# Ledger of designs, part 23: VH-VL binders against UPF0292 protein AF_0905

Target 1, 124 residues: UPF0292 protein AF_0905, of Archaeoglobus fulgidus (o29357)
Amino acid sequence: MEDYKPFFEAIDELKEKSENGWVVVVEGKKDVRSLRAIGVSGEIVVFTGYASTADTLKDRKVIILTDSDAKGMEIEKGLVEALKTYGKIPDVEIKRKIFSNVRKEISKVEEISAFYEKISGIEL
Below, E stands for the ipSAE of ESMFold2; O stands for the ipSAE of OpenDDE; V2 stands for 0.75 times the mean of E and O plus 0.25 times the DockQ between their complexes.

## First folded at step 5 (VH-VL)

Design v10 (from r16 with heavy chain Y101S, light chain S31K; framework fv_rocatinlimab; at its last look DockQ between E and O 0.04; V2 from the best seeds 0.00; counts 0 for: pae O 10.3 > 2, placed apart)
Fold by OpenDDE, look of step 6:
Structure v10 (fold): chain C 124 residues (1-124), chain A 119 residues (1-119), chain B 107 residues (1-107)
Amino acid sequence: as target 1 above (124 residues)
Amino acid sequence: QITLKESGPTLVKPKQTLTLTCTFSGFSLSTYGVGVGWIRQPPGKALEWLAVIYWDDDKLYSPSLKSRLTITKDTSKNQVVLTMTNMDPVDTATYYCARDSWGYAFDIWGQGTLVTVSS
Amino acid sequence: EIVLTQSPGTLSLSPGERATLSCRASQSVSKYYLAWYQQKPGQAPRLLIYGASSRATGIPDRFSGSGSGTDFTLTISRLEPEDFAVYYCQQYDSYLTFGGGTKVEIK
């Protein structure tokens, strides 16, 4: 059986940071819904462009949580570079922690809530 | 247990094409986030990345060697194949295949195979 | 292409000492796309650190990675006899490139 403990720990870390003022950047509205459903309560920003998003978040603690696909990776990389121009280093490790432990099952942020619910019934 | 093993000729003549096969077990290249790459190392020299192929058939090549390299996968056989054309003695090196896990780093490596290019 | 320059080329130390290895990039590399490897003679490289500061599975806590932008560091807090080897940094921000390596040898 798959060990989902690391996944839950990553989600807990996400929630904790979110509650402590970290802004989570996602790709779309479905992602916002998914994260809210699992209890992420802090500010979530939908990506609108590299320059625009970076400018909006230049003075904030940032978590980048894009999809684990080609597009999501490109957005992540580009946004990291954009934020660098403001001396900002975002957290991209939470994304890796989340998906690295469940990469066989999900790859999109919008899938997290349904997956969380499914495995909670099994592991918790 | 996850393992990778390189196979192919250990001696190649100049201008010939090298074909190496990486056979792996313990994981599948159909799994999201998984990639398999090739890295070489001339004797006593540093590591040099050559190419990588991912579960979705996305491929990356070293820009300087791209024109000479082709990487393909056979998921059903758990194999990745690298071809390198127009081999030269300068291409003599130990060639490794390695798994690229979610971190985009190579976390598990084969033992490597020494390929000598000589007339 | 991003070039990684490692320094020093060779580091001579004794067991128990602290080792500090540098990896400098020709241009800024995302903090999270930098890895470190250890290679012993006749063996394949072993992943030590990924994402600049995350230890790979099974890696002792005496190994740590830090840095951002163009400057990254691998630190071995207290060298063990088995730690004498060659260490490579690698970026995967723009394609993939390795540094030239630093040899940590026994003094």
Scores: ipSAE 0.006, ipTM 0.618, lowest interface PAE 10.3, mean pLDDT 91
Fold by ESMFold2, look of step 6:
Structure v10 (fold): chain C 124 residues (1-124), chain A 119 residues (1-119), chain B 107 residues (1-107)
Amino acid sequence: as target 1 above (124 residues)
Amino acid sequence: QITLKESGPTLVKPKQTLTLTCTFSGFSLSTYGVGVGWIRQPPGKALEWLAVIYWDDDKLYSPSLKSRLTITKDTSKNQVVLTMTNMDPVDTATYYCARDSWGYAFDIWGQGTLVTVSS
Amino acid sequence: EIVLTQSPGTLSLSPGERATLSCRASQSVSKYYLAWYQQKPGQAPRLLIYGASSRATGIPDRFSGSGSGTDFTLTISRLEPEDFAVYYCQQYDSYLTFGGGTKVEIK
């Protein structure tokens, strides 16, 4: 049977950090809608480019939550590098925790809310 | 260098379907993060957002108008098309297309096209 | 739907004066999704401010934005003749909405 406990724990950590002023970076507006549906209530920024996004977030605590695929990893790596120029280290572990046990089912942040509803039985 | 231009009929009868085309140059809708949206403005009234489509084919519609709107893109032709069904005189407005390169705001706008709905 | 209420509806001022325009949201909006536009008669809107406080390309420094949560402000520190126009705020934290506009006119 699938063990989704780590997925739910990572979602809870994401929500807690968002409530405590961490800014979540995503790839697009569908990702924003997905995260709002599962209860992420804090600030969410859509990636617009490495330098522009890093400049917007240089004084903030940041969680990078891009898709778990080659493009999403490319964005994560580049944004981590850009934020390091401001002496900031973003959280990249929450993304790994979310997708590590569900990568066969979903790989996109936009899919999180529908998947959450499916495996929890909770209508969002 | 970056331009957007709206085209389509300027006069539409009630209950007809409006089709507007946004043709743009100086950027591509295949570029990561880029979107093109539609905004209208009735004469003398405020701006009203209608729809937006992004490079990855993500689409978002104004909730009050969603049942009447369809937005599509043809990236190879640098075009975005808005279809609005069941037109009514209240839909008389200038229709703008605009680029969203930030994910947060429209930085470049077309000149707009006035669409009049009358019997 | 997040409703943006702009006040005042009309602001009558003289050149050289400071203009303060208010945009109030019906619920909290992340500042990253708050923008301001200027529109002159017969023209398309022009982006002034994005991210609540960042000036768009080519916008003079007399325009500034501030605010967070539900309360946002556009300030024009010293009105120039070309600044008499209608100003709109916009949010994109949820479905995109515009405010009703504030007309800045010569008294």
Scores: ipSAE 0.007, ipTM 0.651, lowest interface PAE 9.9, mean pLDDT 90
Fold by ESMFold2-Fast, scan of step 5:
Order: C-alpha cells, then sequence, then structure tokens
Structure v10 (fold): chain C 124 residues (1-124), chain A 119 residues (1-119), chain B 107 residues (1-107)
C-alpha cells in the first residue's frame, strides 16, 4: 500500500485555498472538470497566454496547477515570470505536493479525479 | 478571415439520424486552446448548447442529450462533424457551429443551417 | 445542470436610454466563465462580453458587464438604434448553458 497522505493533504490545501479566494490556473477544460469533481469550488482559470493570464489575475492570489510534464512546467515558469511584473508571487508548491509520490501513476491534472476516486474509494 | 460554415440536410424525417459538418478556415483545431462547438436554436426560442470538441480531442456533451450525440474532428480537413440520433419534430432548429476560445466563450459563429424535422 | 434566469424577458426602451439586463444562476458560477451575446433577427449570435466584464474585440464601450457568484449584469449605457436585439447570457463553468434571453425592443 502506498502512503497517499501527502497527496490527500495537498488536495485539501488546494480546496481550502480555492474556497478562500485563490484562483487556480490550469491548461484546459478537462482540468477544470477534474478539479470540480474532487470538490475544488472556487475560481478556476484556463491559461490563455502569459501576458493575458497575468493581466486577468494581477489582483488575485494565484495557484498554478499545470501538468507535471515538460509543457506544463514551461507554462508554470513563464506564468510565474509574467505575474512578477505585477508584483505577484503564485503558489507552485501545491502542484509539487500533489504529484510527489504519484509521479509513476499520474502526471496530468485531468487524471487527478479518477486517481482520487480510485485510492479514496469515494465515487465521483 | 476566420469563417465557419455549417452543411448538411435541411429536411430530416422523424427517427432518422442527423449528420452536420462544420467546415472552417483561418484557424486550426490543432492550435492550443481552440475548440469548435455546436449550438442550436428552435424558431423563436433560446440558444441550446449541444457539444464541443477541443484541439486535444477532448469532447464535452450536453448531459440531457449526451446519449444522442457524437462529435468528431478531422483536423487536416478543418472539419468538425456532429451526429444526432433519433430526430423528432421538437429538434427542428437552426444549428450553429462556433469557435470556442480557450473554453470561455464562442467568439466566431457560422451563419447557421435550419434543419426541419417532419414527415 | 446550472440554470440561468434572465430578467426581464422584454425591456422596452427608447434610443439614448440606459439598459440594464440581469442574469441569475441557480448555483455559483466562476465569473471567468460568464459571457454575453447579442442576436439580431436572422443573424448568428455575436459575442459581446466574456469573463463577466471583458469586452470582445470590436465591441463598443457602451457595453459593460459586471457581477460574480450568482448575479450578473449587462449594461448598455446609451442605447443606439442598432442595439435593439435579443441578449443571452452563458455560463461555461459546469458544462455550458444559456439563459432564456432578454429582448430589448423600441418603446
Amino acid sequence: as target 1 above (124 residues)
Amino acid sequence: QITLKESGPTLVKPKQTLTLTCTFSGFSLSTYGVGVGWIRQPPGKALEWLAVIYWDDDKLYSPSLKSRLTITKDTSKNQVVLTMTNMDPVDTATYYCARDSWGYAFDIWGQGTLVTVSS
Amino acid sequence: EIVLTQSPGTLSLSPGERATLSCRASQSVSKYYLAWYQQKPGQAPRLLIYGASSRATGIPDRFSGSGSGTDFTLTISRLEPEDFAVYYCQQYDSYLTFGGGTKVEIK
């Protein structure tokens, strides 16, 4: 049996911050559905480009939740830099906590809900 | 510039399957963030969303109509095809295809094609 | 499924007046996925506002959107003759639904 406590703790932190006004940035609508399915209830924004996304979120607290692959890491890096131009520092740690210990099993945000259902025994 | 055009039969008999094709130009459905969706509007009534397909082949269907709908794409032909089974007179509507901008809204629409369902 | 209720169903006004259109959601909708469309007779809808408050390309600044949660508003600050049309709100947070429309007609 794997120790999935860090994964569940990271999901709980994501849900709590989402409820408290943090905006979650994802790569696409599959990701939005996955996060809604596990109970992320706050604002979720699809990445539309570095400048446009940063301008939309310049007055918000931001969690970047892109895939744990090369493209997702590149989007994260560029969005961090774009948000810096507005004096904002996004949360990138929740993503790393979510995917740590489960890298062999999932690497995409869209996969979180099915994986969560599988290891928690809760139907989504 | 960017254009979308619906094509297919204008008259369908009850219980038949409707197949509509959206042909577009000025953009590619291989572009990150781009999708194409289908929306219908019965005469004198409100807009109703049917389905959407995205660059990565992600598909989303209206839950109430999901069992009747299939959406596919041919990226090389710049086409999106919607199939709707078991047509009924209440499905008489103008059917639109439209470009989905990043999963936020439909920014460019086709002219629409009126499909009448009658015997 | 999220139901969007638009009110009033019909708004009768004269050119030069301010129009205020309401869209209420049956449950909370992220404002980033709330859009407004204009439709004239015989034409396809035209995107006016996306993300509750952002004007689409080419849309005059007399059109503005506001709101969050369950209550959203489209305002036309000074009606032009070309603005008499049907207006629809749309949410794209949970699947996609349109409101029933508000017809803005000449008094």
Scores: ipSAE 0.571, ipTM 0.883, lowest interface PAE 2.3, mean pLDDT 92
ESMFold2 (binder alone), look of step 6: mean pLDDT 94; pTM 0.955

Design w01 (framework fv_cosibelimab)
Fold by ESMFold2-Fast, scan of step 5:
Structure w01 (fold): chain C 124 residues (1-124), chain A 120 residues (1-120), chain B 112 residues (1-112)
Amino acid sequence: as target 1 above (124 residues)
Amino acid sequence: EVQLVQSGAEVKKPGSSVKVSCKASGGKFSSYAISWVRQAPGQGLEWMGVIIPIFGTANYAQKFQGRVTITADESTSTAYMELSSLRSEDTAVYYCARDWLYSGEYFDYWGQGTLVTVSS
Amino acid sequence: NFMLTQPHSVSESPGKTVTISCTRSSGSIADNYVQWYQQRPGSAPTTVIYEDNQRPSGVPDRFSGSIDSSSNSASLTISGLKTEDEADYYCQSYDSSNHYVVFGGGTKLTVL
């Protein structure tokens, strides 16, 4: 009943920014594997805490890609504020665009690759 | 403790504009979006739009596009909703609400409301 | 472009359980998350349920939410009813295609 075009467009934007030097922050290693499977080729960093992650990324362009659930949103908010102390504004819109049109089907970054394979008919 | 405090009641004439303020305290203003929702006397809730202060971006309900402008001032932790070309049917209580998801989808805290009366 | 339909009013005695429904007119109720807000007379709304079935900090276990795809509806259930639960209750979802927040018409809960 839903149109998946916005999901694919959001994934394409993620891939393009990743290729152009943006660092993607995720919660865990399963998320890294999922994003690699769909062609996210740039640097991906696993969240290790607000201060430590922000310090690592203070000179970088950042995309926050945590899960679309309460815990993932809490991590996103804390990391946004930590990066803001360095004068940095991370991209949180890509995550919103990815999940907003598929909320009831997936809520975790680790689920993106299997879902992408399912709806695209492309084997990963 | 998070609190959203709105400006006081207004009485306006048809054709004029009103600007309602919403001052946030207790939380970090820049980490949230602020939505505006109105409620006509004895009626339900109607969403008007949202502002994401950290990015300076706003999105509006189609019904209000061209008449509503939502802005934010991070230095004072205050969001504003300005509605122009007022009509009698714009008489309502106007609420600001803090939006956890940046898109107007989930409101975790609400302002106390501002009554705007449009009368000739 | 969809509407959320709630009963206009429901009533139940203190200590009993009440359920308020919220039915989506087109598309699946399961396509987007549902939130529930409580509004007492003269007050602003407050959140009692978010993301279908989650409770904010401070909301008692008496409040629960659920989704039923077969009836295309969401439900708010309040057990152990107390007089302070008397309020209007609004469901809310999101139309991701139109980037629009949709509210139900509201249900007046009377506890007598």
Scores: ipSAE 0.007, ipTM 0.554, lowest interface PAE 13.6, mean pLDDT 86

Design w04 (framework fv_cosibelimab)
Fold by ESMFold2-Fast, scan of step 5:
Structure w04 (fold): chain C 124 residues (1-124), chain A 121 residues (1-121), chain B 112 residues (1-112)
Amino acid sequence: as target 1 above (124 residues)
Amino acid sequence: EVQLVQSGAEVKKPGSSVKVSCKASGGTFSSYAISWVRQAPGQGLEWMGVIIPIFGTANYAQKFQGRVTITADESTSTAYMELSSLRSEDTAVYYCARDEYWDSGYYFDYWGQGTLVTVSS
Amino acid sequence: NFMLTQPHSVSESPGKTVTISCTRSSGSIADNYVQWYQQRPGSAPTTVIYEDNQRPSGVPDRFSGSIDSSSNSASLTISGLKTEDEADYYCQSYDSSNHYVVFGGGTKLTVL
């Protein structure tokens, strides 16, 4: 039996920050659909390159929510450094909180919604 | 306006090394990767490697591993390619080319003018 | 570790349409984006198509790109062919598994 409370708490933090003006950056449109399905209601931006994404977001509060795989971590690191050139510090801890508690089950943002629905209805 | 300006032509002896520079202007240097591509006389384009200045990391084609070093100096917005143990077969025009790091499958949107390196005795 | 194969040369008359193919030896051509570069003698390459079918600013709509998964190839099509289109054309893709940029061997376009 898994304790999913930390996962749900991390999702709630994501939803609250998103509703309060933080922009969520994801890798693709499947990720947008996944986050909308679980109630992330604020602005979500699809990554389009380091320079273009950072320029778009240089005046915004940013949550980076890329996949927990090698490519997702490289995009996160690159975007963090690009935003630093504008004096901005994005939130990368929400991603860590989401995936660290369920890393055996999911590693992709697009998988969050199906997993969320599955564990919300689990009977053992 | 984005431009990549390379250093001038070089004539080198076999066994020596050459270091070619590529100065970027008109963009955010740290937000892009710089690749090096060479072309021997009458031959096609051959990728040598890439530097991603934002990470301070470089990756090289297997053929050049151990002979090529690609570096960047963000303070001068300049990338460098150093090729050692030169042979006559290394005679080529060397190009730098800008891409957005990895995200579009290496699209080279701007190219330097090229640097001719001649390796002869 | 795949190769991109282009015809060595193609020729066509002014005003006609020419198509240059770029075939991937292993894996799907659709697995990674394909770019196309034009190189005139004595000049650096210039992009004419990126991300399979997109044109950079300033490239005329006579240039188009396409992907055909059934033949495992990308194509560059140039319509209304002009003498200034005479150049070498290179396709390029990326091997994400090996972190390696792959160029085709190049196609010499002659306009006669």
Scores: ipSAE 0.006, ipTM 0.570, lowest interface PAE 11.0, mean pLDDT 86

## First folded at step 8 (VH-VL; framework fv_cosibelimab)

Design f1 (from s38 with heavy chain R103G G104K; at its last look DockQ between E and O 0.91; V2 from the best seeds 0.00; counts 0 for: pae E 2.1 > 2)
Fold by OpenDDE, look of step 8:
Structure f1 (fold): chain C 124 residues (1-124), chain A 121 residues (1-121), chain B 112 residues (1-112)
Amino acid sequence: as target 1 above (124 residues)
Amino acid sequence: EVQLVQSGAEVKKPGSSVKVSCKASGGTFSDYAISWVRQAPGQGLEWMGRIIPIFGDANYAQKFQGRVTITADESTSTAYMELSSLRSEDTAVYYCAREGYYGKDYYFDYWGQGTLVTVSS
Amino acid sequence: NFMLTQPHSVSESPGKTVTISCTRSSGSIADNYVKWYQQRPGSAPTTVIYEDNQRPSGVPDRFSGSIDSSSNSASLTISGLKTEDEADYYCQSYDSSTYHWVFGGGTKLTVL
């Protein structure tokens, strides 16, 4: 349990920022369900394209939480570039904190809720 | 409706260069990557490279490295593929294709009509 | 990197079922989603399967995709074969190690 303390802290930070108006960007609907299951209650936006998603979020505080795989990284990178055109710098550290502290046991955002349940012993 | 309209057929001499255009309409150009695929007569599909317009830089198949240049103009919603040092083996129909995003997967959801490039002496 | 191998041709009568295989040479077929494209004579390719077994809108449910990890292959199955299904079919996958899209060699489907 102690080994996953950084993971839980990252999740807590995610939930706190979400409650304080940060918008979380994810790749798909399963990701939304997973994050809702762990208590993320703020606005979550599903990626629909680099320019369109950036335009939607140009005036918001943004957390990018895509999958920790090749496609997720590409989406993150592209969305960062798109948001930059509006002078926006998104939070990409929450994702890093989440996936860096789970020993690569999971790589998809949709897996977070099940993993959370497993390691915490709490049924969601 | 999303459409990709390519430039017309080309006839080229060996050693020359060809630049094919692909103009997108009916969607947001900068939302998607554009790939280029060619097909020699009677042969299969061959991926050449792709570009994400907001990145500006393209990724190329190893086979074409140093000989192909893919660019994008966001202001005109147009992608370009330039192939240099043409040889007879480059005779093919060249397609542009949009990499549509669905779920967590991408696939080429819209294709240009193709551009025939003939290389002959 | 890897290659995708397909049979050169398959044939069957109308109303029957055909299966086209796509075998990955290295890595796991499940590492990246497989797509299938249909190309009728004189036309550009169109997508019939994405995400291994999903159909785009407008593609009939006669088309289905599957993955077999034991043989490291994907399969396109066409049931209730129609004359309009006569075409070339290509499988496709992404090589995340080299950042390349990879096509199979294509399979010519003839409806007898």
Scores: ipSAE 0.747, ipTM 0.907, lowest interface PAE 0.6, mean pLDDT 95
Fold by ESMFold2, look of step 9:
Structure f1 (fold): chain C 124 residues (1-124), chain A 121 residues (1-121), chain B 112 residues (1-112)
Amino acid sequence: as target 1 above (124 residues)
Amino acid sequence: EVQLVQSGAEVKKPGSSVKVSCKASGGTFSDYAISWVRQAPGQGLEWMGRIIPIFGDANYAQKFQGRVTITADESTSTAYMELSSLRSEDTAVYYCAREGYYGKDYYFDYWGQGTLVTVSS
Amino acid sequence: NFMLTQPHSVSESPGKTVTISCTRSSGSIADNYVKWYQQRPGSAPTTVIYEDNQRPSGVPDRFSGSIDSSSNSASLTISGLKTEDEADYYCQSYDSSTYHWVFGGGTKLTVL
């Protein structure tokens, strides 16, 4: 059986930062719905392009929460580079913490809410 | 509106190089990857490589590794493809295309007009 | 790397329906979204399907896409064929292991 404590701790950290003004950037609107379902209440921005998304976020504290697959890593890498131009260092570690022990089960942000409900027994 | 305008047709000798430009307008150049695709007469589309301008790095199809160089100049919104050691088999129309992002997918949403490169002795 | 295999040609009468297949050689067709491009003679390609089954703005709803995991293939279906649909059609997918785009060999659609 997998130990899910690190997953729940990472979700709690995500929710706390979101409540404290960090903006979460995701790949699509299904990701937004998934994060809202588990209680992420702050601002969530959907990726639209490297420079354009970075410009929207240039004055903000940022968490990059793209999918844990090759395309999501590519988007993350490009956003990190684009935000660096504004002197901003986004948080990329919360994504690592969320997926590190559950990668066998899920790899996409849109899957988080259903997985959370499954392993917690909490109906969302 | 978004446009990609390529440099004009070229006639080259075997063993030489060609550098094709692709000027983007009507969008944010650093938002998108640019791919290069060629099409020999009467044949299908062949992907050559891509660049994400914000990275500055390029990826090349294995067939072209060592002969192709793809670059981007953010200040002029222009991508370039240089193919060296030209052979008659490199005679083709060369296209640039931008990789537009829609939902969670990319597709080549705008294409240049194509640049005919003819390699002959 | 994987390959995408399409029939070389297909033909059908105006008003009828045609389906063009695109079979992936290794790995699952569902691993990466499939795109479909139309190319008329003398022109650059244009996109008719992305995200397996979505149409870009301006593409008629008689163009549709689907995935069949059991045959490891994608399909482009064109209903109500018009003579203007006569073109070459290419499927495309991304190889995330190499960061390469892969095109199918292309299918010549003739509307008789």
Scores: ipSAE 0.533, ipTM 0.857, lowest interface PAE 2.1, mean pLDDT 92
ESMFold2, look of step 8: ipSAE 0.513; ipTM 0.852
ESMFold2 (binder alone), look of step 8: mean pLDDT 93; pTM 0.951
ESMFold2 (binder alone), look of step 9: mean pLDDT 93; pTM 0.950
OpenDDE, look of step 9: ipSAE 0.747; ipTM 0.909

Design f2 (from s38 with heavy chain R103E G104R; at its last look DockQ between E and O 0.73; V2 from the best seeds 0.00; counts 0 for: pae E 2.6 > 2)
Fold by ESMFold2, look of step 8:
Structure f2 (fold): chain C 124 residues (1-124), chain A 121 residues (1-121), chain B 112 residues (1-112)
Amino acid sequence: as target 1 above (124 residues)
Amino acid sequence: EVQLVQSGAEVKKPGSSVKVSCKASGGTFSDYAISWVRQAPGQGLEWMGRIIPIFGDANYAQKFQGRVTITADESTSTAYMELSSLRSEDTAVYYCAREGYYERDYYFDYWGQGTLVTVSS
Amino acid sequence: NFMLTQPHSVSESPGKTVTISCTRSSGSIADNYVKWYQQRPGSAPTTVIYEDNQRPSGVPDRFSGSIDSSSNSASLTISGLKTEDEADYYCQSYDSSTYHWVFGGGTKLTVL
């Protein structure tokens, strides 16, 4: 597929929520750099463990943006359950939207910036 | 620092059960999964199952399904592995291990000292 | 549901280089990160490689890991062999379809 409109719309939604106080959770520091490169400006937290990450986020609006692979899905599932103990429901849909049309090309958050540059023609 | 201390060696008869404990210290118990791995004399490592203590989900290797129960007690930072209907083939050293997170990957970063379980008539 | 196959034993002289293979039976080796563990007799295993090719702190840089997608395998390479490297080595990966850990059968490294 070459219809990247849903991908760009999901990136725009991510950036808008980030600007409006949503905290993005990622797997590692390379993911942070990738998201900064495409203009995600708000707070980004790196996962360190289920309970510790949930505790730091218990009073925040949260987007979970882990890799689109088995371990990333396991982290997402576990963090959703950990946040549930605080009555919090994180956004897991933006990740689905980002990867749904591009999963044959990328599956890792760290790959987003290079891919964005490639398909947009914009140097980052 | 992080330590996993297991209960002592046991000698068991066929058909009985054994329950091995694994007490964790030096970390946040609810941040990680605990796996159980056994090793028969002169043999390789064999994964038995795992538990994520924060919500009590356990997974078991197919070979042990129906005979193994893995539990965790967050208040004591202790994981347990119980193996029932013991056979002589279950004679092994049983290890607990922590699934430590390092960026986007988990690996068994701390291991218990091992518990020898001998099953003999 | 896959297996990881390792040679049963390998040997090499001090100062030389050895490579231990780890072949995945079904699905891609690249689907999940590969770890390598070292185990000396009477001791619990310790990690020498994670995330395919990363070394935990304190592991010397003569230990390296790699992935070969064409042969569907991972490799642990130990250069500048020392007698202290004599141990059993296990590869490990995650089975995403079952949420299970899988160990290779293990390789006994002898430094002669």
Scores: ipSAE 0.409, ipTM 0.802, lowest interface PAE 2.6, mean pLDDT 91
Fold by OpenDDE, look of step 8:
Structure f2 (fold): chain C 124 residues (1-124), chain A 121 residues (1-121), chain B 112 residues (1-112)
Amino acid sequence: as target 1 above (124 residues)
Amino acid sequence: EVQLVQSGAEVKKPGSSVKVSCKASGGTFSDYAISWVRQAPGQGLEWMGRIIPIFGDANYAQKFQGRVTITADESTSTAYMELSSLRSEDTAVYYCAREGYYERDYYFDYWGQGTLVTVSS
Amino acid sequence: NFMLTQPHSVSESPGKTVTISCTRSSGSIADNYVKWYQQRPGSAPTTVIYEDNQRPSGVPDRFSGSIDSSSNSASLTISGLKTEDEADYYCQSYDSSTYHWVFGGGTKLTVL
């Protein structure tokens, strides 16, 4: 279980930033539910398009937390480009920290809560 | 309402090039990828490539690599498909289509009316 | 990369149920969601199924999609067949290994 310490630290960082006004962008409603279940309490925005999502978040501190797959990477990349037009640099490192420390057991944000519960032994 | 309006029919000689336009309205152009699909007479749908406007770079089907160029102009909400070195086998209706995003999936939710390109000597 | 194979044609009487198959040649049919498009004569295609079994707004519930992992295939089922359902139907999936959209060969549905 000690091997998952970096995962929990990444989750804690996510929670902390979320509580401090960072907006988390995800792909879908299931992702929102998953993040809420683990205690992410700040604003979460569901992706609706590259330009529209970027426009909504142009004046915010943004964490991009899309799936760790080809589609998620594409959305991340596109959203980064869109936000760049507003001079905004989002946080894409939390996603990396989360998924790089789960031994490829999960790849979707919607899976985070169940995985968290499994490895922590805590029922959410 | 979202609409994709394509340029008119083309008649071309072998070896020439054709450039088809696709103008989007009723939505946010830069929210979505645009794909190009063609259909030869009596044949099925064939994907040619796509572009995400904010990226600027296009992705192409291997079959058309080096012969097709897909571009997008965000200022006019218009995508373009240029096919060079035309041959008779390129005779087809060419469609543009928007790749709409819905929760976990993408699908071609809106299509242009199609552009007939006829290649004949 | 992979191919999607459909029957060339199917036919059925009004009111009956018809099923169109779409078989993936390699990889799992579940690796990427399957879409189905309807194309009536002289018209552009329209979506009838996305995400394997979801219907866009305006598509009647007579249309349904399914996946069969054992046969590595997807199926489009049309119940209560109507004359207006006569069209070509195409399945589609994304090949994430080659970054290609792949269409099936299409199936011509004739309503007898």
Scores: ipSAE 0.659, ipTM 0.883, lowest interface PAE 0.7, mean pLDDT 94
ESMFold2 (binder alone), look of step 8: mean pLDDT 92; pTM 0.941

